# VH-VL binders against q9h9l3, part 339

Target 1, 176 residues: q9h9l3
Amino acid sequence: PRKMVAIDCEMVGTGPKGHVSSLARCSIVNYNGDVLYDEYILPPCHIVDYRTRWSGIRKQHMVNATPFKIARGQILKILTGKIVVGHAIHNDFKALQYFHPKSLTRDTSHIPPLNRKADCPENATMSLKHLTKKLLNRDIQVGKSGHSSVEDAQATMELYKLVEVEWEEHLARNPP
Below, E stands for the ipSAE of ESMFold2; O stands for the ipSAE of OpenDDE; V2 stands for 0.75 times the mean of E and O plus 0.25 times the DockQ between their complexes.

## First folded at step 17 (VH-VL)

Design zc74 (framework fv_nivolumab)
Fold by ESMFold2-Fast, scan of step 17:
Structure zc74 (fold): chain C 176 residues (1-176), chain A 124 residues (1-124), chain B 107 residues (1-107)
Amino acid sequence: as target 1 above (176 residues)
Amino acid sequence: QVQLVESGGGVVQPGRSLRLDCKASGFTFSDYEMHWVRQAPGKGLEWVAVIRYDGDSEYYADSVKGRFTISRDNSKNTLFLQMNSLRAEDTAVYYCAKEGYWQSSAFLRYFDYWGQGTLVTVSS
Amino acid sequence: EIVLTQSPATLSLSPGERATLSCRASQSVDDYLAWYQQKPGQAPRLLIYDASNRATGIPARFSGSGSGTDFTLTISSLEPEDFAVYYCQQYDYWPLTFGQGTKVEIK
């Protein structure tokens, strides 16, 4: 498939001591960086820890948030059959309780050529923030009030585009 | 109850090999990157190695690169450290350590749980 | 690599006193900093993560502050069980690094 989107999710803490990560926001952008989906999502479980420093989520965002079951259906309709790009994307899929085919998944935290272009260790899992700074000369995730999942999804797509030709050729020769 | 239990430590001669095991319980092991951290007698903490949640990627401190191999078996909830070409300076208590909670947008590589440690002494 | 420098190396205080421990990074680590307590013969115990968040089960007398390059761990009123070695750790960049430790000992 030729259709490609990028995803980034935000999690809040639920369960005992807030140790369980539950979906609370999801942003999806197309190849050009246009927003296809961006909603706050209400977990089915009680929120113990908003993790606002990273998630950017506060109690007010939950008032009119889309219930998890409904949001999940909407998101899966967008992702199904497409190449999905993300950074540490396995976490997004866990939060969605969803399994996306590995052949259609692109994880910018696990693409050795991308690390090489950034002058980073090829086998280390690098943060989106550091790769974006080194390769796009752009500061993301700035400040202490939480991250923008839209900004993160857009940066992730732009990073993938830097290695797209090389990486797609690699995957064609070495199918996952 | 989260538990990490190391085993396999002991006394070995320089140049030989030793394998450490770390058995995890009380959490979904396959959801987390896992680390080894060591501490030489009377000294501070030194990060050694990390392995990705699925075992597909490993990264090492320069001091052990090429000699140590980190691996995992998610079906057995077990983390391993294969230590080859051991040197006197590898003498330390070795801890396995679990990363904190997972977030999509940030890697939070602080260690919320540690094993009890296993002592490795490289001595002739 | 990012070097973390802890000061003082040793802090001699009495129970009930306030302890202030510093950790300075050679370059910005944003808020990707944790503090651990270690007692002889034991594994380290997480106290503070993300610079200022208290870990589960950690008493309110422990607090963390700072951002970027300058971090502080404060124990508002020392209890007998608080006499231990304290380490800071950064996780902003590879390799992960720890400070050399501050020993809090009974005067």
Scores: ipSAE 0.832, ipTM 0.932, lowest interface PAE 1.1, mean pLDDT 93

Design zc75 (framework fv_nivolumab)
Fold by ESMFold2-Fast, scan of step 17:
Structure zc75 (fold): chain C 176 residues (1-176), chain A 124 residues (1-124), chain B 107 residues (1-107)
Amino acid sequence: as target 1 above (176 residues)
Amino acid sequence: QVQLVESGGGVVQPGRSLRLDCKASGFTFSDYEMHWVRQAPGKGLEWVAVIRYDGNSEYYADSVKGRFTISRDNSKNTLFLQMNSLRAEDTAVYYCAKEGYWQSSAFLRYFDYWGQGTLVTVSS
Amino acid sequence: EIVLTQSPATLSLSPGERATLSCRASQSVDDYLAWYQQKPGQAPRLLIYDASNRATGIPARFSGSGSGTDFTLTISSLEPEDFAVYYCQQYDYWPLTFGQGTKVEIK
């Protein structure tokens, strides 16, 4: 039996013309949705575009933000050896510059039974917002001042729970 | 210096097959979902297909589902579209298109870069 | 399928005039909307993304506004190179869809 957590990160634009996505916030919740980690993270490069409409990050959040290398160490200590649930989680792992074993990774954007329950095409990558509305009858990512990575991580865990038994059985029969 | 270069277009008869290639450079190809968008001569834009960053999932417009197959080779930075059972209505310029920046909390499927297009003409 | 309706179909104006282009969605697309410019024989060029963000290298005379179902692309003072076809695109839900286009032509 392994412990399970859900993660959601926010990125800001760095590099030439702000085209590079850099980690600027990370939230991790446990199986019941309790917050284990939630910090603003200072990228090592100059921020060109805060992407505030989606990230919710503003210049003031960077003033006391945890430096990337320190935050990364803290986050990896929480993730290592656990089943990690996320939505398009490969993006979170890229931002963390981290490899997590595929056998312990669960991506709610790529679970065909979850899409099927939502009456969505099984192979389409659906947004967290739409899956949460269709399956949990709940609106997330509301408003125009940015998303809450805590809210997104909590919704992601709840979505996974809807297919957990079926999907874990599938993975046991079809190991990655 | 992002570039997308399509090739493989041509004139084919109805019922035949054709494969389009799109060579990408100037960005980390394996980080992005890639799309095909087409435009019939003198008409508007129509989304055709998408493929996941790792090639493990594909989704198609209803008009091409079952006939077209999108695939990718990340080691060669190349996107493909295999077009089978071609119809006159498939006559179009085909563009490969790159999604905007990746963001964990949102999928931003606007196209910041497009190839120059390759013309496919299905004519008897 | 979300339908995008652009109006007018054709806009005939002179250089220096303001152009206002409309895009209406059949249901809310939030701010998941982009605008493209296309000239004859060329691929589309991204102008505006996320409803109001100007893409890199796009002149300040181009601006996007609106949210939900009603969106506007404004060109404050038309330059000769701005006479082209303009398309809106939504990316809130599958399938991705484009408007039918607005042609901005010289009077």
Scores: ipSAE 0.831, ipTM 0.932, lowest interface PAE 1.1, mean pLDDT 93

Design zc76 (framework fv_nivolumab; at its last look DockQ between E and O 0.81; V2 from the best seeds 0.80)
Fold by ESMFold2, look of step 18:
Structure zc76 (fold): chain C 176 residues (1-176), chain A 124 residues (1-124), chain B 107 residues (1-107)
Amino acid sequence: as target 1 above (176 residues)
Amino acid sequence: QVQLVESGGGVVQPGRSLRLDCKASGFTFSDYEMHWVRQAPGKGLEWVAVIRYDGSSTYYADSVKGRFTISRDNSKNTLFLQMNSLRAEDTAVYYCAKEGYWQSSAFLRYFDYWGQGTLVTVSS
Amino acid sequence: EIVLTQSPATLSLSPGERATLSCRASQSVDDYLAWYQQKPGQAPRLLIYDASNRATGIPARFSGSGSGTDFTLTISSLEPEDFAVYYCQQYDYWPLTFGQGTKVEIK
């Protein structure tokens, strides 16, 4: 079985009116929740909206941030060949301009057994905050200073562990 | 320029079916979750249904579950609402709605663009 | 389901006056709150997202504030085109819900 990591990213607004989502922080944790990567990342485009309420990114974080091209290379080396767990993970991969093999991708926002365990509708896309509260009895994303991608990645890994055996068997029977 | 154009509304008798289309342009349709929202004449707004960006998952308001089906064709930039077993209380203007920017750590399900709506009247 | 209660139901004011519209949630929705304007015969128009961010093209006289359960839309000086119905919407939890609306009308 392959090594497993969890990823979470924070985005800022670029492009016209700041409506394009661009990577500005990425955190990766291992199966035990140990931090493997956590960097602020400078997008290649002008930042129009820091989206600080959600991203936690402020102008000062960009002063010494790792340029996107360099950060992307570092991140992809960590992800290659591994099972990658995330929440709405398609958005993280879009921000990285990367497509991870579907057979090695796990999205906690799209696992019906996880929703069922939380006594939530199986087909609803549930937020990380609500799943974490219902299944782990933990409050994350607390306060108004923005989300922590480390906290979110760690929570995502813990959620996946709750259904890991069942879901891995399901995927073996139903290859994506 | 983002544009959403609904079509397929009309007058129909209770118990019958109707299909609504929403044609999208001016943005990458397959990047966004799409919604239907309705408004009965003289009344407020009611969320109806959502479909995931790739069409793999759908979710519905309790008032329409089992009767309505939301679907999409990303190759044609089109969103659909199949409405079966229509009732008088389904009479409304139906809007197609697009979510705002996407963010990995939060689902930001406000609607930055709306179609102009299509009227569905269910009457004997 | 999260109920959004808007007050007042109707706000009768003159052009140039300040309008203050309230939206209260039955439980915390953090900052996952939007405001829309709807004029007769038209689709809703996004004014404010994430509780306090002005949408593209919205005049500076519109502002949003609040977090958790109590939210306010403020129109600093009413213009003739601002007489409309205003809705709040939460997107913290399913189903997505709207308030019942506040009608802003000419006194």
Scores: ipSAE 0.769, ipTM 0.907, lowest interface PAE 1.4, mean pLDDT 93
Fold by OpenDDE, look of step 18:
Structure zc76 (fold): chain C 176 residues (1-176), chain A 124 residues (1-124), chain B 107 residues (1-107)
Amino acid sequence: as target 1 above (176 residues)
Amino acid sequence: QVQLVESGGGVVQPGRSLRLDCKASGFTFSDYEMHWVRQAPGKGLEWVAVIRYDGSSTYYADSVKGRFTISRDNSKNTLFLQMNSLRAEDTAVYYCAKEGYWQSSAFLRYFDYWGQGTLVTVSS
Amino acid sequence: EIVLTQSPATLSLSPGERATLSCRASQSVDDYLAWYQQKPGQAPRLLIYDASNRATGIPARFSGSGSGTDFTLTISSLEPEDFAVYYCQQYDYWPLTFGQGTKVEIK
């Protein structure tokens, strides 16, 4: 079987009004939850909004942050050829200015069997926080200090593992 | 600037069908989850339906489930609401609404931009 | 579903006065709470998101506070253009729900 990794990215706001989402942190974990990558990343443009409530990013984190182009190269090297698991992962790929093959992508925000297991509407997009609480009995993203991309990536992988067999069989019968 | 323009409203009899359109501009339409929200005359706001950025998933309020269908054409920057089996209680101004900006592993489903709405009147 | 109860139903004030609007949720929605302003014949306009963040272009006299179940929208000094209906909305749970609205009218 192909190797799986889970990814979670934190974004800050750039551009005139800070409405452009730019990568500021990326965490990647393996199937067992071991951290393969965890770096603060410096966007190429000036940060207008750190979005700390969500990103957990503060100005001090950018002092020694890895330049975007360098970080992107490091991350892509890890992702290439892997099944990549994420939550609303299309946003992570957008921030990376990278698009992973759909056949090798797993989005835990869009897996009906996972929602069913959590007694949630199958076709509703559920937050990582809610699914993690319902299915793993664990609280993530607590407080207002911002997310931990490592914690979120680990939770995402654990959620996927709950439905991996069923979902992989489904995808085999119904390739994207 | 962001613009949402609804169309297709009108007067219809109960049991009939109507389709609403919403033309979007000023932002990357295909990046965002889109919603319909309605408001009966003199009443409050009621969320109706949502569609994922790529159209791969939809979800509805119980009041319209099985009767309404939300869809989108990203190539045309257009959101649709197919309304079947219309009832008197469906009479409302229907708004197209854009979700807030995306953030990792969090869904910010407040509506930062609204259309001006289109009136649907269901009356015998 | 999450029920949002706004109070008071109507708030009668004069220009220059302070307005305080309440929104109470039937259960905790953390800070996934937004406020909108709606004037007659117009679409709602976003004022506050994430309970306390002022939307782009919104005057500083508007502020939001609260977390969990109790939220407040404050207008520090009412301007003539502020007389309208105000709605709160939660986005922590499906289905998305709105409060019934508070009408701020001129005394």
Scores: ipSAE 0.838, ipTM 0.936, lowest interface PAE 0.7, mean pLDDT 95
Fold by ESMFold2-Fast, scan of step 17:
Structure zc76 (fold): chain C 176 residues (1-176), chain A 124 residues (1-124), chain B 107 residues (1-107)
Amino acid sequence: as target 1 above (176 residues)
Amino acid sequence: QVQLVESGGGVVQPGRSLRLDCKASGFTFSDYEMHWVRQAPGKGLEWVAVIRYDGSSTYYADSVKGRFTISRDNSKNTLFLQMNSLRAEDTAVYYCAKEGYWQSSAFLRYFDYWGQGTLVTVSS
Amino acid sequence: EIVLTQSPATLSLSPGERATLSCRASQSVDDYLAWYQQKPGQAPRLLIYDASNRATGIPARFSGSGSGTDFTLTISSLEPEDFAVYYCQQYDYWPLTFGQGTKVEIK
């Protein structure tokens, strides 16, 4: 059977005035929520803005961070051939400079039945924290020190599992 | 240089239709959700609609739902707003607006760049 | 829908004075709050995002503070070019909403 993992990345600002989003942390968990990968990643470009409020990344995390090229290779080895779950996962793939097949991609920010279960508009892109609170009665992304990509990946997998049976059936009948 | 240029505004009678275009340049258009925001003469700002980066989903303010359709053509870096069944209260300057930087799980729907705006006047 | 209430509606001041503008949300919007400046005939200009971060090119005299339901935009010393309408905007909840605006005018 195809293995399933969930991913969440954190980005920092590089390039002119920090406007470019560059990968600086990646977490991958398995179906049960166990961590398969969690590393701070050193961008090849100078970091202008750590975006710490959202990323949780500080200068100290860059000291022993894995260089981007090496981290990307490690991450892609984990993702290839697997069903990959994420929330607004297109951003994670952009940060990785990676294309993952649509047939093996699951985006919990774009699954109408999941929004329906949360009593949210089916077409609105809802935040991970709001879906997690409404459906799992759990507060994530708490505090001001930044988000945990491990926590986000774990919550994302749990959310997907709520609609997995019906969504996989939908995709089998309506291939992307 | 990021630039958003709206066009298509004008004067129309109630019940008619208009289409607004917004041409984007200076950034990777297909990476961002895009929005329309309007402002009635002498009044404040009102969010109108959003479209996902790939055009696969759209969401609207209750005031325009069922009458307006937001769409995009990523190959042409262009955002559209089709306005049907126009009402006097739709009279406003319409702005296309770009979201801020992208992150993983945080949706940062503040608008770092706005178009110049295009005036739509619905008069009888 | 989240209601943002800005106060005062109008602030009449002279150049060199400090301006303090309030934005209060009907429920917590965390730090998902932005401030915009708008001059007559112009599009809004982003000043502050994520409650306290100055946007690119915005002078240091502009600062944002607050979190949750109570937010403040401060202009430490008004310049002639700062007389404008200021709007806050939340982006934690759908629909996205703006405050009604505070007009900063010459006394």
Scores: ipSAE 0.843, ipTM 0.934, lowest interface PAE 1.0, mean pLDDT 93
ESMFold2 (binder alone), look of step 18: mean pLDDT 93; pTM 0.947

Design zc77 (framework fv_nivolumab)
Fold by ESMFold2-Fast, scan of step 17:
Structure zc77 (fold): chain C 176 residues (1-176), chain A 124 residues (1-124), chain B 107 residues (1-107)
Amino acid sequence: as target 1 above (176 residues)
Amino acid sequence: QVQLVESGGGVVQPGRSLRLDCKASGFTFSDYEMHWVRQAPGKGLEWVAVIRYDGSSDYYADSVKGRFTISRDNSKNTLFLQMNSLRAEDTAVYYCAKEGYWQSSAFLRYFDYWGQGTLVTVSS
Amino acid sequence: EIVLTQSPATLSLSPGERATLSCRASQSVDDYLAWYQQKPGQAPRLLIYDASNRATGIPARFSGSGSGTDFTLTISSLEPEDFAVYYCQQYDYWPLTFGQGTKVEIK
């Protein structure tokens, strides 16, 4: 089968009142959880709100951050042609201004068998931290200093592995 | 700028059906999960239902599960709530509500914008 | 279901006084907590999100604090337009739940 990676991005607020979500960090890990990419990314627009509680991004991280256009090129080279796993991954793709084929996309926030294993309602969109706690007995996103996109990408890949066989079989029978 | 305009409320007898519409403008509707929240006369707020940004999944409060169906039409920027088997206890002002900003690592299901609400009265 | 308990049920104060409103969760909701203001006949208005972030356009006299199970909304000096009902809401876990409300009324 095709190579598989997991991605997690962090956004900061740009535009009027900081309401526009712009990419400011991206982490990509391989099937075994090894880091393939992890960079702070400088948005082309002025940052109004760092959203540090969730993003973990502070002004200091922007000093030597990779410009968006360059980072996007690097990231797309890694993602193209691979199965990409993420949690609410449509947000990551929006931040990247990128279209990834649905047939190669896996969203751990939208896999009913994964929710079933966690004893959660199948149709509810569950947070990464709750699924990780219920299924892997691990606490992620701890503290008030923001999330680690590396930690989130690693957890996401591990969660997908729990349902990989079942879900790939489902997708083969029910192509997106 | 952001507006949510509800319609479809009214007086209906127990056991019947009613559909509420919510027309959205001023933001990219297809980027957000959307919710319905209700408030019975003189009471507090109760969350009712949510629908995923693309319409592919939905989830409901236990009090309405099996009777209400949330849906959306992203081409028309419209959110719907189909209410079947209505009960007196469903009498409330129904608000459509938009989630806060989108973030990858966190679901921020606070409501930064609300419709003005539409009153549904279930009485015989 | 995570239950949010607001106290007091009613807070009777005069303009210019400080208002302190409490919201207690039956289990930790981390910082996934918002506060809303509602006036009669109107939709709720977002005041605070993520426990302590003031929403756009909300005056500086409103502030939120706390984390986990204990949260506070403070209005440093009440203006006439601040007499309203205030609700807290958690969004850490399903179903989303609101507190029963605190009414801030003129003494």
Scores: ipSAE 0.834, ipTM 0.934, lowest interface PAE 1.1, mean pLDDT 93

